# Designs tried in a protein design chat: VH-VL binders against Glutamine--fructose-6-phosphate aminotransferase [isomerizing] (glmS). Part 11

Target 1, 141 residues: Glutamine--fructose-6-phosphate aminotransferase [isomerizing] (glmS), of Sulfurisphaera tokodaii (f9vpa4r286to426)
Amino acid sequence: VIEEIKNAERVIVIGAGTSYHAGLYFSIELNRLGINSLPVIASEYYNVRSKKGDLVFAISQSGETIDVLQGIRMMRNSGAKIISLTNVIESAIARESDYKIYMRAGPEIGVAATKTFTTQLASILFILSVLKKENLKKMEK

## First folded at step 4 (VH-VL)

Design a13 (framework fv_disitamab)
Fold by ESMFold2-Fast, scan of step 4:
Structure a13 (fold): chain C 141 residues (1-141), chain A 121 residues (1-121), chain B 105 residues (1-105)
Amino acid sequence: as target 1 above (141 residues)
Amino acid sequence: EVQLVQSGAEVKKPGATVKISCKVSGGTFSSYAIHWVQQAPGKGLEWMGRIIPIFGTAYYNQKFKDKATITADKSTDTAYMELSSLRSEDTAVYFCARSDYGDYLGAFDIWGQGTLVTVSS
Amino acid sequence: DIQMTQSPSSVSASVGDRVTITCKASQGISSWVAWYQQKPGKAPKLLIYAASSLQSGVPSRFSGSGSGTDFTLTISSLQPEDFATYYCQQYDSYTFGGGTKVEIK
């Protein structure tokens, strides 16, 4: 997943509602790390032109969000690779992704609204921490 | 209970402009798209366009692009649709509706009560 | 440019009848179909989303099925409050079917 993010020509981060806000934060932080990133609200997916070399990072708590699912299908058909961040194992979005990140491994469903944003943010912060460590490691050698 | 509350009926002359409001009551405005749907007397439903209030981005059905302007005021949780250069063919009930991309996967889960616009000389 | 063709345009039925309404998309739309009920002078009400998912609070006599291009709304045992016009919608790019009026026989 990390290597795919580092090697992408552009990382398109797509989400809806609270997932979009988590994605917006992720996209801003990726740009600060020198990784070209575009945040996309899922309902506006049709305005995005993707191509081979692009990586789509799709955030959907349920893994069934319709505009996210349509967005990744359109972008995959244009040659982009898809990474999903979801809470539901084997959801539609997860099944149609090249790489899958699950926010938790258990079947437990908690309080959705507040926990969903916090869990997405925690997952994003973890990914960012690994990317930052890789950058530091390369500076040493 | 979340409701969409629309402004009252309007009677306009040909060539006039009308602006219809759709206020979100009892819930949040910013996480949803607000759509506008036209229903001519005795006819079916036709989608006109939508706005995503947190971004201010409006998208239109090509048929209505030159007729309708959709805007939103996040501070008042209110979406607007303005119809210009009114003709008798614009006589219809106009509905606003919400799409929720989480639980309802983009379907229109809540609708306003409708606003009748009558264009007559 | 996705066209939704709904049939029949009207059906006369009695309380207790099974009513079936169909909707055909001009191209594949997966399961992105909703069904709405509209009574005279009222706003539409969501019944079914994602082709087959029942909206919370909607009676279980309503069901939806289909995927791809062919979709069906079924009312298993028609009740007096079900006399209304029904619309399908694809919500990939928001086109409605022409509507089906379910009227008392």
Scores: ipSAE 0.006, ipTM 0.527, lowest interface PAE 13.7, mean pLDDT 81

Design a14 (framework fv_disitamab)
Fold by ESMFold2-Fast, scan of step 4:
Structure a14 (fold): chain C 141 residues (1-141), chain A 121 residues (1-121), chain B 105 residues (1-105)
Amino acid sequence: as target 1 above (141 residues)
Amino acid sequence: EVQLVQSGAEVKKPGATVKISCKVSGGTFSSYAIHWVQQAPGKGLEWMGRIIPIFGTAYYNQKFKDKATITADKSTDTAYMELSSLRSEDTAVYFCARETYYDFWSGPDYWGQGTLVTVSS
Amino acid sequence: DIQMTQSPSSVSASVGDRVTITCKASQGISSYVAWYQQKPGKAPKLLIYAASSLQSGVPSRFSGSGSGTDFTLTISSLQPEDFATYYCQQYDSYTFGGGTKVEIK
C-alpha cells in the first residue's frame, strides 16, 4: 500500500462528509511529504480526470457511499488504481478496490472527536507515520 | 458558466507593491487550481505560479518566488497575486486562469480578462 | 527546468492553407502538452490538451500530435478567425513555448 502511495504520480483522496474531512487532512500531509495529492468531495467526482499512474484513496466508513463508489468506478475505468479505507469487510467499495485497508479502532484522542472520525484519523496517522519513516531512511542513505 | 473577473489596471512607482484580485463566479466547486500568468508588452506568456484554494499553499515558478505572493480567500472565492519591489521590467498584463478539472492534463481553460500593471519610470 | 522550444516564431498564410506549428521539450513529458490561441488584447483560449485531445467547442480543423519531446499543432484549412498567436504549454510543471504568430499573407 505504502509503495503504491509513494510511487503514484498523483494520489486522489475521495470521501463524503466526515470522510472527506479526514481525506483533506491526509491530502495536505501527503503534499507536505512531497507526494502530489488532491482531496475530492465525493459528490464532485465527475470533475476529476484520472489516468494511468493515478492512485485513488477512497474513504467510506460504510463502504457503500454511492458518490464514492461512482467516483472510483469512473477513475478505475480511466486507468487509476484504487485503495479503499473502510470499516465493512467485502462492502461494495472494498470489493471494487485493488487494495483494501480496514479501519483500526485506536484509542480516542480528544473528547470532542467522534468514534468514526478518530478511527479514520488513526488509520491515516499510521499510514503517514510509515511514509515519514520511509523518507527518513532515504534521506540518511 | 464560470467567469473570472480581475481587478482594474494599476499604475505604480518603482519600489511599490501591487495586489491584483481574481474573483471566480458562476461555478459550484471550490477545488480548482488557479494560475497566474505574466505577459510583458509584445512578449509571450510566462507561468508564475498556482494555488488550489482548499490547500491555501501556493507553488511558484522559481523566477517569481521572491517577487510574487499568491493567496486565496475561500469565503469570497477570490484569488490574489501580490508583486513586491516593483521595477520597470514588471510592467505587464497579468492573467489569472482556472483549471476546469482536477488534473494536470488540461491546463487552465477559464481565463480572466487580464490586469495591466504599469511601473512608471 | 523543462524548456519548450516553439517554431516557427511567425508564419504568413492564406485562408485555406495548412499550418503546422512545432514544439520541442528539453526532456520527456509524455503527453502533458496543451495548445492555446491568443488574439490581440484577449486572454488565451485552450484548443488542445493531452497533446492530441480537442477541447469541447473547438473546430475539428485543429489537431495535435506527438509524445515524448516532439509535438505538433496543425490547422488543416486556415479560416479568417484563426489569425492569432499560438502557444504550446507543458503542464507537468507549466512552461510555455515562445509562441507562433500566424499572420495573413
Scores: ipSAE 0.006, ipTM 0.535, lowest interface PAE 11.5, mean pLDDT 81

Design a15 (framework fv_disitamab)
Fold by ESMFold2-Fast, scan of step 4:
Structure a15 (fold): chain C 141 residues (1-141), chain A 121 residues (1-121), chain B 105 residues (1-105)
Amino acid sequence: as target 1 above (141 residues)
Amino acid sequence: EVQLVQSGAEVKKPGATVKISCKVSGGTFSSYAIHWVQQAPGKGLEWMGRIIPIFGTAYYNQKFKDKATITADKSTDTAYMELSSLRSEDTAVYFCARAGYDILTGYPDYWGQGTLVTVSS
Amino acid sequence: DIQMTQSPSSVSASVGDRVTITCKASQGISSYVAWYQQKPGKAPKLLIYAASSLQSGVPSRFSGSGSGTDFTLTISSLQPEDFATYYCQQYDSYTFGGGTKVEIK
């Protein structure tokens, strides 16, 4: 998954609501690491032109967010590879992704929104830590 | 209506530090990106960086990453840009501008009036 | 980094003339291009976004076109208030063009 992110010509990060905010953070940090990244609000997916060489990182807690699903389908049809970060195994988004990352969420519904954002951010921070470690190893050689 | 108001002109000596403020009123602060743009006398516009107050994370033009520090205070709806180790070539008008925080809306649509920073001995 | 090459650097035109300004990106930026007007002593004003979308309140004589690497701003019938410097900007990673000064002769 890490290699896919490192080798992408562009990483399109798509999400809705709080997932979009987590994705925006991820996209900014990827650009800081020299990885070309574009954050996309899921409801505006139709304004994005994707191509072969693009990697889509889709964030959706339920794995069923319609705009995210429509977005990944459109981008996949244009040649992009899809990575999903979801909480539900075998959800529509996960099923249609080339790579799947499953996040953890809290058990309490009243705290789920806070837990969901925190868990998405934790997953993203982990991915970023691996990317940074890879960069450090490459510098040391 | 959205309005961005910047702090007043500054005259500084070489080696000094200056901090410019940009107060946003009439619209949402936290859900937008605040950009900073430099315009040297008689020259064009040069993008310096942006901050997204929701995250508190700033992103910089590589040219300015060691010169400028961009911060935001959500409690006062104010963004700041600090320039360190001032040199004469830092003399310029500095603009803040508001844009959407994603690529689809990332074009600055509201601009501050500009702040002239003059570096002279 | 993405470079934006804007041409011409200046143009002299008469009221009623068609003025065309070009901007070339060093790599593909889709339609993520905006155009700004700046009058002396003032902040820039957004005219066009997404390469071809007219900002509300901007006269229809302004239009934008292009995608990928080649972009154009057109003023179909220049008015006295259009004397200004115009800048393109790509907002994929935020680079301005060098500017075009439009002078009424």
Scores: ipSAE 0.005, ipTM 0.531, lowest interface PAE 12.1, mean pLDDT 83

Design a16 (from d05 with heavy chain G99D T100S Y101S S102G G103W Y104S A105L P106D D107Y; framework fv_disitamab)
Fold by ESMFold2-Fast, scan of step 4:
Structure a16 (fold): chain C 141 residues (1-141), chain A 122 residues (1-122), chain B 105 residues (1-105)
Amino acid sequence: as target 1 above (141 residues)
Amino acid sequence: EVQLVQSGAEVKKPGATVKISCKVSGGTFSSYAIHWVQQAPGKGLEWMGRIIPIFGTAYYNQKFKDKATITADKSTDTAYMELSSLRSEDTAVYFCARDSSGWSLDYYFDYWGQGTLVTVSS
Amino acid sequence: DIQMTQSPSSVSASVGDRVTITCKASQGISSYVAWYQQKPGKAPKLLIYAASSLQSGVPSRFSGSGSGTDFTLTISSLQPEDFATYYCQQYDSYTFGGGTKVEIK
């Protein structure tokens, strides 16, 4: 899925509540790596114009968040590919996605962070670490 | 409390294959990269490659890409490194190590396995 | 490929001495440098990361400095348990220095 993220014309990161904030961080870091990214709060999905070449990265703890599910359906109908980051195997959002990533518990990043937000950040940092390592390797030649 | 425990020493003949394991306990397996490092007798450390278990993708040092195959089994929290077509030059201690990528964008090696000696008879 | 040139290859020092080990990168690597200690028959142990950050549990007599291409590990007052080989590593693309063996007289 790393190739999908690298090759996307734009990465739309959609989430609700704490998942949106994790997605906002991801989107900012993707832009730092030269990957065009747009963070979208799930409840505002209808304001987004997506097209072929776009990749949607959907974050949902339960994999059942209705606004996220409706958002990915709308964007898929416009030609976008869907990657999901969820905590529930075979959830609705996972089943509707082209690519699936499942979260697992990691070490605590901050004492005040919620478990869900912490595991979402751990997964995002992990994805960013892969992208950064690949980007640095390409620049070395 | 994070520990990386490697399989025991191996003695192999030239041309054989060997598969070394690295079991991770006390911490998260799937979201951290597991690296493999070679240390030939009396020599320094050389990075071989890494795998990120959640993605299942391995990445290699060009020197080792035709020699080593790195895999992971998420159900057992174990990473593997297989060496093919063994030669006497492959005699070395092989270490697995976890990087800090799960909580930091600095990728230093925070935990190491105890090492596995592979001896290839001449 | 980024090459890490470590010097000296070996040093003999007395308890209480200040020991300095240097590492030079063939190109700029910002602060993506770690230092490891390896005792005979054991796995390496992380001492310093991000060029100058001391790993938790490591004695304060160890310190790191440098940025760009020139990096230094310093042991301010050598102890008997510091007999070991020390390695620098750039972790931008993972190359190690050749190692420095510190032998206590």
Scores: ipSAE 0.005, ipTM 0.511, lowest interface PAE 15.3, mean pLDDT 82

Design a17 (from d05 with heavy chain A58T T100G G103Y Y104G A105L P106D D107Y F109M Y111V, light chain Y94W; framework fv_disitamab)
Fold by ESMFold2-Fast, scan of step 4:
Structure a17 (fold): chain C 141 residues (1-141), chain A 122 residues (1-122), chain B 105 residues (1-105)
Amino acid sequence: as target 1 above (141 residues)
Amino acid sequence: EVQLVQSGAEVKKPGATVKISCKVSGGTFSSYAIHWVQQAPGKGLEWMGRIIPIFGTTYYNQKFKDKATITADKSTDTAYMELSSLRSEDTAVYFCARGGYSYGLDYYMDVWGQGTLVTVSS
Amino acid sequence: DIQMTQSPSSVSASVGDRVTITCKASQGISSYVAWYQQKPGKAPKLLIYAASSLQSGVPSRFSGSGSGTDFTLTISSLQPEDFATYYCQQYDSWTFGGGTKVEIK
């Protein structure tokens, strides 16, 4: 999924609520690495013009956030590839994604909400760490 | 203990702008999201939007995107909500509330301001 | 957008009664549900978070249950101070239910 991110013309990071915050952090760090990235609030998906060459990184804890689902459908229809980051296996968003990253299966109880967000952030930090090491290798040469 | 203290009631004419403040005391301002909630007279609660001061990031309810502007001043631990082009329909009590966004806090609103009544009348 | 349908809109009850309020999400929201109590002229107060976790300082007669799309707030033995309006909220993207007014019978 690293190669898809590196080769994208633009990485659109879409999320709702607190998942948008994790996505905004990811998008800012991608731009710092020279990867063109646009953070998108899910409820504003209709303002986004996507095309072939775009990669959508969709963040949704439940995997069923309707604005995220509608956003990825619209952008997929315009030719974008979809990567999802969710914590629910076989959720609607995951099923409609070309690539899937799972933090874990279903957050069924109370304080799981806080723990799930930190695992989303951990996944993002891991992806960024791999991308940063690749960038460092290029500078070394 | 943490408290959110809002500015006082406002009476405005149609077409005016109003800016409401929400000062956070007794706790960490930057590490929390600050939400704004509208309650029209005799009606229920409606979420307007939020800001995360440490990142300067905002997220709005579609309904309020063209009406409300949410900002924060980290140096004074104060969040603001500005309403433009006021109409009678904007008459309501506006609440600020603290909510978690990460790292040991959930996304619910645990501490609320006392509310600010904004009346729009000719 | 996620809709939260809350029922009933009002309920008349007596001290000592068991009161149940329900909330239905238009799509799956896992356990990202909070419940708030609001008394006339006052700000809302958090009662329950993560569908079933009791907020510190809230009496044990309040409890929450549910996951996915169907959620319930229960007051096991209504007290005089519990006459108020109650709101559910999903916090995946912050939508409130319409509220339930608990009135003295």
Scores: ipSAE 0.000, ipTM 0.526, lowest interface PAE 13.6, mean pLDDT 82

Design a18 (from d05 with heavy chain I54L G99V T100E Y104S A105Y D107G Y108W Y111P, light chain G28D; framework fv_disitamab)
Fold by ESMFold2-Fast, scan of step 4:
Formats: sequence, structure tokens, C-alpha cells
Structure a18 (fold): chain C 141 residues (1-141), chain A 122 residues (1-122), chain B 105 residues (1-105)
Amino acid sequence: as target 1 above (141 residues)
Amino acid sequence: EVQLVQSGAEVKKPGATVKISCKVSGGTFSSYAIHWVQQAPGKGLEWMGRIIPLFGTAYYNQKFKDKATITADKSTDTAYMELSSLRSEDTAVYFCARVEYSGSYPGWFDPWGQGTLVTVSS
Amino acid sequence: DIQMTQSPSSVSASVGDRVTITCKASQDISSYVAWYQQKPGKAPKLLIYAASSLQSGVPSRFSGSGSGTDFTLTISSLQPEDFATYYCQQYDSYTFGGGTKVEIK
């Protein structure tokens, strides 16, 4: 999943509500790492033009948020690859994603968290920590 | 405006199967979910699962995973819940409820069906 | 799984009283909370959504507040038709509180 994020032409981060805010943070940090990223509020997915080479990072706690799912389908039809971050195994969003990351289900990338927003941030921070380590290794070579 | 109409009361013997229907009329028929809720006599509400007819995707509360099968027929705007291997503790009123996803957020339950009483007795 | 702890389980009140019901979520659910009223033999009816938004047609004496993990439903001046059982619900992943029965004193 890390390699897909590193090699994407652009990472579109889509989410709704608190998931959008977690995604906005993720997108900002990706840009700081030199990874081109666009945060998208799920209800406005139709304003996004995606293509082959794009990677969509979809954040949905339930894995069933309708605008996120519609956004994923539209962008996948345009050639983008899809990564989902959800907490529900076999949810609609997870099933339609090329790569799946589960916040509270195994194999988990995040640690146990007490609040939904905290759990989303923990997962994102873990992904960012791996990306930062990879970036550091690249700079040293 | 939007109404959910459920099938009538059922009396079943232990071990039987029952299938309850929930027909959606009026309003938007795409991008909604139908949820099922159990209420045992004198008890509170317990979520069982849901289906998004547009996608055919059913998701279940783990407690009901082996008991309930939720399906939908998009062409008739009807959701179904089938309960198998009925036991006396399955005696309850079963409600369907609609969630219209209003853009970005998971939704609240509005409207509700009138409820279907399922009685399991010998 | 997100748990909703609702209190009290019952309250005895008189017409004109202010009634307060609380719900605590086991984790942050932002404002994804709805409140429902259920009368005996009837389906639940939506009162409040998004923690504080009043459903169309619901009297203004009903109000909701809270965000994150702590939520409250208030009935500012209880009317005879308000004696019922009330349920909170988080709709991030759909769990209900245990219910609060508002009984005539």
C-alpha cells in the first residue's frame, strides 16, 4: 500500500464529516512529503477529474458512506486505483477497493484508539510514519 | 411522503423460517439504505443489519449474522429479512427503517415501517 | 463496536416539567446522533438528528445538544403526549441507547 502511495501521480483523499478532516490532514502531510495530493469532500466527488495514474484514498468509518462509494466508482471508472481506510471488513467500500486498510480489524495498521477521530488519525499517522522513513532512506542514497 | 409498509404478523413453529418484507413507496428510490431493528417484548431497540438496494450490499450486526439474511429487490423497491431456525427468543416486533444518505454523512432512520410481530410458539 | 450508554432508564415527571436525558458514546462520533420517541404499540419517530437538528413537524420544546461523546435530549415543558420511551442512536455504525421511559408522576 505504501509503494502505491509513493508511485501515484496524484493521491486523491476523499471522505465525509470527520473522515474528511482526517483526510485533509493526510493530504496536507502527503504534499509536505513531495507527494501530490488533493483532498475532496465526498459530497463534491463529481467536481473531480481523475485518470489512470491517480490513486484514490477513501476514508469511511462504516465503509458504507454513499458519496464516498459513488466517488470511488466514478474515479475507478476513469482509471484510478482505490485504497480504502475503513473499520468494517467486507463493507461495500472495502469490497470495491484495490487495497484495503482496516482501522479496527486485522491486519490493522493503527493501534487501539478510544475515539473515532483518534482512530482515524492514528491510522493516518502510522501510514505517514512509514512514508517518512521511506523518504529518509531515499534522501540518504 | 415516503412510507415503509411491512408484511403482516407471522406465527411460526420452532425450527421454521420466516421472511418479512418492507416496501418503500414515494420519494427517492436510489442511494437509500433499509435497516432492520429487533424489539423483543418489553425491551429496547437492537440494530440487526442493513442493505443498500442500489449496491445489493448487506451488512449485519454480528449477533444476527447466522440468524438473519437481508436482501432487496431494487425493481420493486422492497427489502426482505429472512430469519432461519426460529426459536422462542426470536419472538419480537421487527421494524424496517429508511436511511437517505444526504450527501456526506451516514444517515438517521426516517421513516420507519409499522413493524411486524413474529411469534414463535409450538 | 460503539456503545451508547443512556441514562436514566426511567424518569417520573409531571406536565410542565423539564426533562433531560443523556447519552454517552464509547468513542467520538462527532454529531452522528439521533433521538427517537416511541409510544406503546407504535414505531419509533425521529425527533432530533445530527445531535441538535429538530426534525420537521416536531415541537420546539424538544432540543438536542452535544458533540463528541456526550449528548443530551431536553424537553423544556413536558406535555401529556410526551409520555413515551426515548432512544438515542449513533448512526456512524448504528447502535441504540438502552432507552429512557418518561412516566407520569
Scores: ipSAE 0.005, ipTM 0.525, lowest interface PAE 13.4, mean pLDDT 82

Design a19 (from d05 with heavy chain A33Y T57K G99D T100E P106F Y108A Y111I; framework fv_disitamab)
Fold by ESMFold2-Fast, scan of step 4:
Structure a19 (fold): chain C 141 residues (1-141), chain A 122 residues (1-122), chain B 105 residues (1-105)
Amino acid sequence: as target 1 above (141 residues)
Amino acid sequence: EVQLVQSGAEVKKPGATVKISCKVSGGTFSSYYIHWVQQAPGKGLEWMGRIIPIFGKAYYNQKFKDKATITADKSTDTAYMELSSLRSEDTAVYFCARDEYSGYAFDAFDIWGQGTLVTVSS
Amino acid sequence: DIQMTQSPSSVSASVGDRVTITCKASQGISSYVAWYQQKPGKAPKLLIYAASSLQSGVPSRFSGSGSGTDFTLTISSLQPEDFATYYCQQYDSYTFGGGTKVEIK
């Protein structure tokens, strides 16, 4: 899933409520790494024109957020690939994503996953750390 | 080192609007939520809402959504809370407080402003 | 909305006493609880975060414990400066407990 993020022409980060704010942080950090990224409030998905070459990173704690689900369907129909970050295995959003990241899977941060915003940020920070390590690895050939 | 400095006490008439400021001194403004907390005379603490300045969008306790408007000015490291249509029930000390939004950090309110007393009287 | 029920509402104690304050969440919140001390006319001060972690600069006589729905703040040997009101808080919707006033006997 890291290669998809690195190879995307643009990473559209979509979420609702606190998930949008986690996504906004991710988008800002991706741009700082030289990866073109656009944060999108899920309720405003219909204002976004997506295309082949775009990667959508969808954040939804429940995996059932209707505006996020509708957004990813629209963008997938326009040629984008979908990555989901959710807490629920086999949720609607996870099922309709090309790649899936579950908040309970992967490294433990020493914090229990009871807060949506903090658990989403923990997952995002881990993804960012891997992206930074891969960039460093290429530079040190 | 880091301090949150609030504006001074206000006395307002019923129906008026008041705007309270919270300036972050000596530390990072954009990396932290700024929360607002109400404490009525002789009562406990009640969360009103929060803003993270880098994102600009505020979130509210439903009880306060029609009463309070929370904003931030990144150029001056200052958060604001505006209370509209003041009534005697709004008489309280209002505190600002910060917490970190990082998934690797704790969400406690580690630094608090000194409080601003708003008195609504006719 | 998660409710935080704090008990007792007040306790009368003497210097040197062990004081225990409890807080119950209406649903599971893991370890996402903070404890604050507030003295009259002053802003609250953070004592404990993540249920059991002592904030830097806070005396070791303060400790927190618990997980899930039941949380406790303990003052092992009450000092004169500890007479204050104490509040628990959960992190999801930032709900505070009703407060516990620790009063001189």
Scores: ipSAE 0.006, ipTM 0.509, lowest interface PAE 14.9, mean pLDDT 81

